# Miniprotein binders against q9h3h3, part 25

Target 1, 235 residues: q9h3h3
Amino acid sequence: EDGFTAEHLAAEAMAADMDPWLVFDARTTPATELDAWLAKYPPSQVTRYGDPGSPNSEPVGWIAVYGQGYSPNSGDVQGLQAAWEALQTSGRPITPGTLRQLAITHHVLSGKWLMHLAPGFKLDHAWAGIARAVVEGQLQVAKVSPRAKEGGRQVICVYTDDFTDRLGVLEADSAIRAAGIKCLLTYKPDVYTYLGIYRANRWHLCPTLYESRFQLGGSARGSRVLDRANNVELT

## First folded at step 18 (miniprotein)

Design GR5
Fold by ESMFold2, fold request of step 19:
Structure GR5 (fold): chain B 235 residues (1-235), chain A 97 residues (1-97)
Amino acid sequence: as target 1 above (235 residues)
Amino acid sequence: DPEEKEELIEKLIELIRRALERARRKAEEGRVDEAKWLLIKARIIAYIYEEMTGDPELVREVIRESVEILREIAEKTGDPKAEEALKIAEEALKAVE
C-alpha cells in the first residue's frame, strides 16, 4: 500500500530515540525489583504520549532493560558517518563488504535481533521473558516500543555486541528461544541503521543479515537460522 | 501514495530541525555526548530524506550545522570531546565540498 513503510518506521524510531526512555538498569537496581517493574510498565499499556489511564503520564520513546555487564559502546559512529561520506564521493563500489569494513574500522559492531508482535498478553509475556534473560545475564540489552495511539505492532530489539561474531549472534538467538519466543526473528547490524540504509535502498544492500525461524525438532536451540548474505542455513 | 510521500518528507524535515535545535541546547548545557548523538540522529534522518528524494541537500546542511554547533561548544569550553567531534565533522564537510 505504502512503498515507504520502512522509512516511516525509521522516522518514528528516530523520534522515539529523542523522547524519554523507561529503563530498568540491573547495574544500579536489584534484580528482585524486576518483576514489580515489569508489572507496572507492560509494553502493551505504556503509551507513546502518556494517554489517560496509562502507567506513564509523560511521553515514552522506548522501554529498556540493561544487563549487569552492559557497557554502552556504540563505537565511533560519527567517524563511521564521515567515512561514509568520503566513500560515496570516492567512486569506489558500495557493497556488503565495504559496509562490513567500515563497521569494523570504526568499531560499530553492535546489531540486534528484532521481533514484531501485536499489543496484548503475548507481547507483554515475550518482553518479560526477554527482560529476565537480560537481568540473568543470558542477554545484555533489550528494548521494546510502547503502544502507539493508533495501535499496531510493537517491536522488541535484543542487542548483541558484535555482528561479525556469528557464534555470539547464534547464542543470542538461542537465549531468545529459551525464553519461549516462537515468532520470526530478523538480525540487523547497527551500521545500516546509522547510515539510514533500509529496504529498497539504491545499492541493493540487504540490511537483514540473518533470519531465525522457530523449529520444534532437530536443533537443540529450537530454531533454524538462515544467513541471508550467502543464502545458507546455519542450523 | 504521492500525498503520503509528501507528508513523510515534511515529517523528516521537521525531525531534522528538532534534532538540530535540541543538539544546540545540549551543547550549550555542556552535554557534549548527548549533543553528538542528536547530530548523529539528524544525519540519519537526512540520509533517509536523500534516499526518498534523491536530493543530497539536507545531508550537506546537517553536516554544516554540525560543524557550527561543535565549533561553538569547543571554543566556549575547550572540552576535548567537543574538539575531537569537531575534527570529525570537519572531515565530513571536506568530503562533500
Scores: ipSAE 0.869, ipTM 0.950, lowest interface PAE 0.5, mean pLDDT 90
Fold by ESMFold2, last read:
Structure GR5 (fold): chain B 235 residues (1-235), chain A 97 residues (1-97)
Amino acid sequence: as target 1 above (235 residues)
Amino acid sequence: DPEEKEELIEKLIELIRRALERARRKAEEGRVDEAKWLLIKARIIAYIYEEMTGDPELVREVIRESVEILREIAEKTGDPKAEEALKIAEEALKAVE
């Protein structure tokens, strides 16, 4: 139980965003090169700051795979931020509905499934499965954090284009499970990230929209997904 | 932990300064999209700072710096993306000042 965990992770993520990334880009790189790239840069061995003996000699913020169909589409984030600031001074109530409308109005619709894994074989295996799913077209884009010098869990982010497209979000969950991932997944729309809204926020907003838990022998998706905003099980 | 909170606040301030300095460098190089994203990141960090401290001044400062940086890019490049970004930043500045 740590009162600053979300804020520390957010600060580290922002710092990582500003450092160089290691990218396998299927739009410009043949799929046959993926296995060699994964072997060279396992996330449990790629170090955040380029430690001696690691495969990277310089800092790495993120390791990422872009699929053939990946089209960068962040929407109007600058306009979103400006509208958010104006909303806060307007006296209008801030609710999940107003956040959703801001995201729609500014076309900031992307979101991500998140998983947290300790460094080691399980992390590297999970990442490899996700990366293959991206290159094969079942997923569009994913990233994983590198190994921090102080250790700790690493995060894999698997992006979807539209958090309001529930079927598309659930299809991504299914593709993640098909890659052999059995850990807890949480889904966060990018609008919350761009507005700096984390779990301990003054508006009591819930930044996690869905939770997915692996279910052996279950539905076509291979998981049980709960809608956290409406307290409804979807699968 | 009050000491941990204070250390995080100091880190947030440093990250904002780093993002703004890098945005200015990208602006001097004429790299509009990269400068815009660095300004967006600075603003996110400033939101986190405001949530932790109750102090809105860093958000306002990031907006002021954004206007300055985007004006320089727009003048240097004439890029319509920079001119639109500047207009949005100027409108945001009027709303907070």
Scores: ipSAE 0.880, ipTM 0.953, lowest interface PAE 0.5, mean pLDDT 90

Design GR6
Fold by OpenDDE base, fold request of step 19:
Structure GR6 (fold): chain B 235 residues (1-235), chain A 97 residues (1-97)
Amino acid sequence: as target 1 above (235 residues)
Amino acid sequence: DPEEKEELIEKLIELIRRALERARRKAEEGDVDEAKWLLIKARIIAYIYAEMTGDPELVREVMRESVEILREIAEKTGDPKAEEALKKAEEALKSVE
């Protein structure tokens, strides 16, 4: 990635967050309607700005699926941001441990597995697998970016409730692999996103805590997960 | 690339403006949760701007605007969530001025 790719992608994600979402909510919509919804709104064809001939006529920020157990709890993000600003003003050292403690204190514990895929059949198939896993209760919530005009890679985000729960993070990786996804996955806590911390930041913080690589014939999980902070394989 | 950096900075400024304008509209509508969320987004974008430029002034500007927007919604709705958010925003602003 070039020096500003992460910040550019962040800006695009922030813009997308402010536009309407296409949502399948399993709490209010029967699971039997999922296949028709996926066929109507394949991510490779849904366009960011509602281009002519797309299934959407209006701008779409994200396509999302909410599971039965999904509860929007972001914690105290406002308090987290205030504490972060106070910490910067204090001149105290900032470490990954500092960010973990801030996240715990303010109950901002969500994180996400990320995968980047080119537009097309493979993306739509991957999304369908993830959406089904969410509706079936193997995952809680996921979203995918719509197709951009430039034809760049689309991102699928699969969320977990607690980035400090290593078992929960690994279980989500296993569910993603069980859905047939074989690409590289990276796990990022939302605390880094809420504080604007990306690659090459002044504090040398790495926002990626885990990396998952697909493995043929390996453990029941079908992947190798690396703890990037400690450089240790967890599986 | 300096040109690419400048284009991204301009985009960040525009996104902050958009987020704040939308937050004001949501405040006028009495939508506390959406207004708070948009202000959080504006603050994130301002953090990215501050990291790229080394200038924290835009963060302070977003914080000032956030206090005004949250005051408006607290006065309009009387929602305890809006009052709590306003108090936190005022305390945060005092800590950086």
Scores: ipSAE 0.869, ipTM 0.949, lowest interface PAE 0.5, mean pLDDT 93
Fold by OpenDDE base, fold request of step 19:
Structure GR6 (fold): chain B 235 residues (1-235), chain A 97 residues (1-97)
Amino acid sequence: as target 1 above (235 residues)
Amino acid sequence: DPEEKEELIEKLIELIRRALERARRKAEEGDVDEAKWLLIKARIIAYIYAEMTGDPELVREVMRESVEILREIAEKTGDPKAEEALKKAEEALKSVE
């Protein structure tokens, strides 16, 4: 990743968060309408700024699917940020354990599996598989970035409620693999995002906790999951 | 690339401005939840800025403006959520001054 790519992607994500989202909410919309919605708004065709000929005329920040069990609970993010600022002022050592404890204390436990795919049929097919898994209750919530003007890879984010629940994180990986996705997956807790911690930070904190690689003929999960913090394979 | 870095820094500053302006509008509308969310986003962007530049002043500026916006919404709505958010923001600001 050349130069400030992570910070650039973060800035783009923050900008996208402030723009309108295209949402399929399974709590209010029948599951039978999902296929029509996916056909209307394929991620490879939805443009970030509503380009001529796109299915959207207005800017779209994200395309998202909410499952029946989805509840937006972000915890005490304001308290987390205050504690982080106080910690920096104190000059105390900052470790991955420190961030984990802050996340637990403030109930900011959400995390996400990330995959990056080029625009096209493979992306749209992957998204359709994830969206179905969300609506069917195998996953709780997912989002995908729209197509940028310059092209580039689009990101699919699949969320879990608790990054400290290893079993829940692994179950989400299994559901993603069951949807036919074979690309590299990385898992990042949202606490790192809320504190502006990305790659190459001054504290040498790695925001990626887990990495999943597809394996042919492997375990029932069809992937190998690596704990990046401990350098241990979990599967 | 120094030019790429500068462009990104300018973008971060603009995004902070946008988030704060939107938070003010939401505060005027009495939307406490959305105002709080936008202020959280402004702080995230300010953290990224501080990491890239080594300058924490923009974080403090966002914190000061956050206190002002939350005070306005607390006074306007009397919502206990806004009052709690204001208290937390004031305490946070004191911790970094």
Scores: ipSAE 0.871, ipTM 0.950, lowest interface PAE 0.5, mean pLDDT 93
Fold by ESMFold2, fold request of step 19:
Parts: sequence; C-alpha cells; structure tokens
Structure GR6 (fold): chain B 235 residues (1-235), chain A 97 residues (1-97)
Amino acid sequence: as target 1 above (235 residues)
Amino acid sequence: DPEEKEELIEKLIELIRRALERARRKAEEGDVDEAKWLLIKARIIAYIYAEMTGDPELVREVMRESVEILREIAEKTGDPKAEEALKKAEEALKSVE
C-alpha cells in the first residue's frame, strides 16, 4: 500500500457508499430516541460486513445522522464532471482557483470536517457528541465509518453546505469542539471527492483546505485553524 | 509496489462494474436519482483509475455506459430530469471522442 493509501481509502469509501447505511434521521425520528440508537449502534461495534456478535447482521457502509433542518443539495455534480472533462482536454492550467470556480459554477459547494480515530471508547464518545450536536441543530449531517479490520482507524465526517463560506466552516469547527472533540480536524471540499482528486494527484493540488487543532489556552472557540492554501492562521 | 498497484486496479475495475450494474437495475426500475448517483460514483472511480494508470479509456467506457443507461431511463419515463441528464452525458462524451 506504499504510496496508494489515499486511493485505497477512496476505493473503500466508494464501496461503502454503495452498501446499506445505518441512519438516524431526525426529520422522521424523535430526538428522544437518539440515545438508545447510539447505545445500540456504537461505531466501534458496528461491523462493515456483519460479523458475528455485532449489532448488525448485514453489511453497513456508513452510520449517519441527519439533522431536523437538513436539506440536502449536492448541486450539479454531473455538470461538474462534464466540465472537468472539458477542462482537462483544453490544456488550460489546473489550479486550486480553477477547481474553486468549477465548484461555484456548478453549485457543488458542500465540504466536510474529517477526524480519524481508533476503534474504542474515544471514537464512540466522539461520535455520540457529534450525533447529539446534529440532532440539536448545531450541525447539519454527519457520518462515521463502521469497524473494519481489527485495529483500523475509523473516520467521522461532519458536513457543511458551503466551503466558500469561511464563517460557516469555522462555526462547524466550533460546534465540533463544543461537543468535546480535541483531535486534529481536516477540511475537504466535496468537489475534490467528486473529481477523484486525492493527496498524490498529478496536478499537485491540496484537497485539504483547512486544518484545525485544539488549543487549551487559545481563542474563544478553542481551535487554531490553518488555511492550507495560503498558509495563514485564521484564529 | 507493482503487486499492490495491480490489486488496487482490479478492485477499482470491479467497483466500476458493480456501480454500473446497479445503475442499470435502477434504470430498469425508473429510479432516476439513484441511477444518476451510481453513474457519478462510477465516474469518480474511473478518475482514480485513470490517474493511477495514465490511461483515460475506462473513463470513456463509463461515459458511454452512462449515455446508454440514461437513454433507457429517459425513454422509459419521459422524466425531464432523465432527459436533461442524458443530454449532458451525450455532450460530455462528444467533447472527448
């Protein structure tokens, strides 16, 4: 897997997208049922393929929570992909600016904060805090990978609706920290995911737009956020 | 690592096949939205393949299959969403062939 870690993770994520999801949907399920659902389906115990003794008997691709006010809008991803093909054929330079403009033009504005945690109490506790923040309305939607391979890290994705809205992205970071999460967070716009652009890409693009680090004596939000493209601290 | 690369390539090809097969089933059921999302995923996987191999042909194969599947939906349902998606897919394919 040397040099192909991002591609392996991408392939696993695509496979997971096509398998059933385990969803708590606050739009159709009372918030009072959340704690029981979290206790039944901790991400460290929900298995990718339905192992004996796990709470699920069927494959699970993702565990997700949709907030009461969640109104999904992925934009024109088909048009984005078509324009991407034309751009690559044109011979025009491919830069972070051209990706940003492509995303804006096609309204593919969503993005996500990512955190990676080993299976166990820390992961389950972090997920529970995020899920509660979603149901309470501080966040809109989140998902977490199930347990695959003993000892493998799992990922929590917390979505925002507009990566160009810096304040909204920072507000989501603050809500994540308020849920008690102290690990490193990275932010990736969905445009990179939809175009299959990962760390070791031929255009040398950096799909991570922001990094957030928890800081005990820091800002009111408790985060130190770095803009990776401009190498500028935002806090 | 050539062996790890080859194994990943085989996995990507299988995932594309799976996505396209499921998209065809959704097209037969008239489910425009799910078929479109499965075709988007097949395209993403093909992009990853093309970057790893330097070979764009699998992207083009997915684009051709997408036109075929979207045509089936549009003809079966008459749904404006399917007709719009078909038009976009045909224009995209023409731009690279």
Scores: ipSAE 0.845, ipTM 0.932, lowest interface PAE 0.6, mean pLDDT 89
Fold by ESMFold2, fold request of step 19:
Structure GR6 (fold): chain B 235 residues (1-235), chain A 97 residues (1-97)
Amino acid sequence: as target 1 above (235 residues)
Amino acid sequence: DPEEKEELIEKLIELIRRALERARRKAEEGDVDEAKWLLIKARIIAYIYAEMTGDPELVREVMRESVEILREIAEKTGDPKAEEALKKAEEALKSVE
């Protein structure tokens, strides 16, 4: 059945979270080493399980770049999950508004812009641009999935600190576009990930908050951004 | 279709076991923060399972094991962070039982 695609991707992401990551950490590694690292570990060549002929010999869950200003802050995720359990037993309606309020109450405010690209030059070039933007301080943290199988699309995630800060989310979109990225971007608050809520869910919630399309007629930054929660264009 | 669903269910169950096993090992090492994160991940995976199957039992099992693991950490270390996490886990479990 077609309804299990999101669940498969979620399971793969959770498995990847628990395997080793390849990390360039600008807080401890000189920026001058970035280009060599990118050349050694292109995401189209780094394999999920360490296939023969790949640059990695061990499994890799994610390839990531941490900026100099990266300060991990996930908020009170344990409290979020506890409140989620209580909400479900209360009989109260579960809506986008209640999810937003749970996230705010527990300070679980991070979110991410997502893009999906096939393996090859375009993916590796997009990742390199994002990684440089992170090290230069225009973005804070990004990761990209390794190659699991030939021809399958891979994902780049670019994180932001606060999904309720519309300006900050739009500035991250602009930084992504400045790196030369023209594909569709979707923005998902992390609260949905921490509660295991994906596109096909019983509450009909839409985890995508914003959608960004590259367009010359859009904002000065070259994006047309739609607010999916309110069905309005922000640019 | 049915085979795909069964394979995914088996994978989710194994990922939960893996996360819980690692959380217990981190608890034995006294690493409160990493144990907490692994328990959070186990809960996320259990939520995916519950959504796919309509069966909340695995979420309840993860919640019960989380209390057990956090109690062990709190007893071993006396760490205020572990005691706070345990209190939150116990309260959450009571809200659904």
Scores: ipSAE 0.842, ipTM 0.933, lowest interface PAE 0.6, mean pLDDT 89
Fold by OpenDDE base, fold request of step 19:
Structure GR6 (fold): chain B 235 residues (1-235), chain A 97 residues (1-97)
Amino acid sequence: as target 1 above (235 residues)
Amino acid sequence: DPEEKEELIEKLIELIRRALERARRKAEEGDVDEAKWLLIKARIIAYIYAEMTGDPELVREVMRESVEILREIAEKTGDPKAEEALKKAEEALKSVE
């Protein structure tokens, strides 16, 4: 990701967050309706701005699926941001450990596995697998970006409740792999997003904590997960 | 590419404006939760801007406008959540001024 690609993707994500979402909520909608919903709104055909001939006539920021156990508890993000600004003014050293402690203190512990896929059948199939895993309770919540006019890669985000719970992060990776996903996955805590910290930052903080690579014939998890901070394989 | 950087900076400024305008509308509607989230997003975009330009002024501007919007919603709704959010925003602003 050369130059300002990460910041550009962040800006697009922030813009998308402000537009309406297409949501399947398993808490209020029967699981039997999922297949019809997936067929109606395939991510490769849903357009960001509601282009003529798309399934959506209005702008769509994200397509999302909420599981039965989903709770939108994001902690105290406002307090986190205030503490971050105070830390910057203090001149104290800022490390990955500092951000971890801030996240814990303000209960902002969510994170996500990310995958980037080209528009098409493979994306729609991947999304269908993830959506099913969410509705079946193997995952809590996921979202996918709609198709952009330029035909760029779409992103699927699969969330976990606690980026400090290594087992929970690995379990989500296993569930994604069990859904048939074979591409590269990266895991990013939301605390980095909420503080505007991307790959190119003055503190040299890496927002990617984990990478998962698919492994043929490997462990029961079907992936090799690397801890990027410690450069250690976890599987 | 300097041109790409400038285009992105302009986009960030526009997104901040959009987020603040939407937050104000949500405040007028009495939607405290959505207003707060939009203000949080405006602040995130301002952080990205500050990192790209080295100028923290937009962060302070977003913080000032956030106080105004949260004050309006607190006065209009009397919602304890809005009052708490306002207090936090005022304290945060004082810490950077």
Scores: ipSAE 0.868, ipTM 0.949, lowest interface PAE 0.5, mean pLDDT 93

Design GR6
Fold by ESMFold2, fold request of step 19:
Structure GR6 (fold): chain B 235 residues (1-235), chain A 97 residues (1-97)
Amino acid sequence: as target 1 above (235 residues)
Amino acid sequence: DPEEKEELIEKLIELIRRALERARRKAEEGDVDEAKWLLIKARIIAYIYAEMTGDPELVREVMRESVEILREIAEKTGDPKAEEALKKAEEALKSVE
């Protein structure tokens, strides 16, 4: 069962990407409308397929908030995928370094902090905090999964525009913590998602670049961030 | 679990077909950007399939269908974005066939 959990989640995420999204777009919607929108569409109550009694009557793949400064730029994903095919047939080694270079070459630089929370008030509160941080400009864009029919943990994704920019990734971690989030965060560059690379892959690549653990104390950031590839603390 | 693996494989194949069908519909509407995005999605799903099965043939099938869809868009619209995407898709397919 556990051998295919990542693949099931990936398949569900791909299906969700193709269904309609509920979006609060700060570039076109006044910030004063955010609280009403959050109250109308709490992620613990928005159902994936529009169950009776849900605030949504149609399928919802993702609930998202776009900040005023959000400038969509996925980079050259088609070129990335083409180069990936060529690389695999070349016989050259597939390493974290080659993935990083592929991403840089094709400007597929975005990545995301992920957090998993059980449905309920804590999830809705965490999402509201993240959404406010996006609208206020501390973060650029975030999304959260809707509630599945059987429940289960939901995921909040908080995007950054350049996974190679360590400072920017750490600043996003700080903004997430400032919103009151204390759970484990993991950071995954989008290049892994676009190439279908998950935990159990033939190259033994680790799609998680960073882990962030909340740390109470004298730390300036309030978290302990580990670089997974090098087993090195960044904070 | 072999039964779970087979069910997931069938789901992946259905999702690929759905993505390609929707890409073709967006192509008919002239929406090059959305069609291209859906083809990217189909490819991601095919990568997941290839990892689970060890068989890269579905990736190549998706690449071939992507060329066909992009060719239809480029011929119908003349859109430079579609023409560029088509050339990239054709070059990628030639590199693995």
Scores: ipSAE 0.848, ipTM 0.933, lowest interface PAE 0.6, mean pLDDT 89

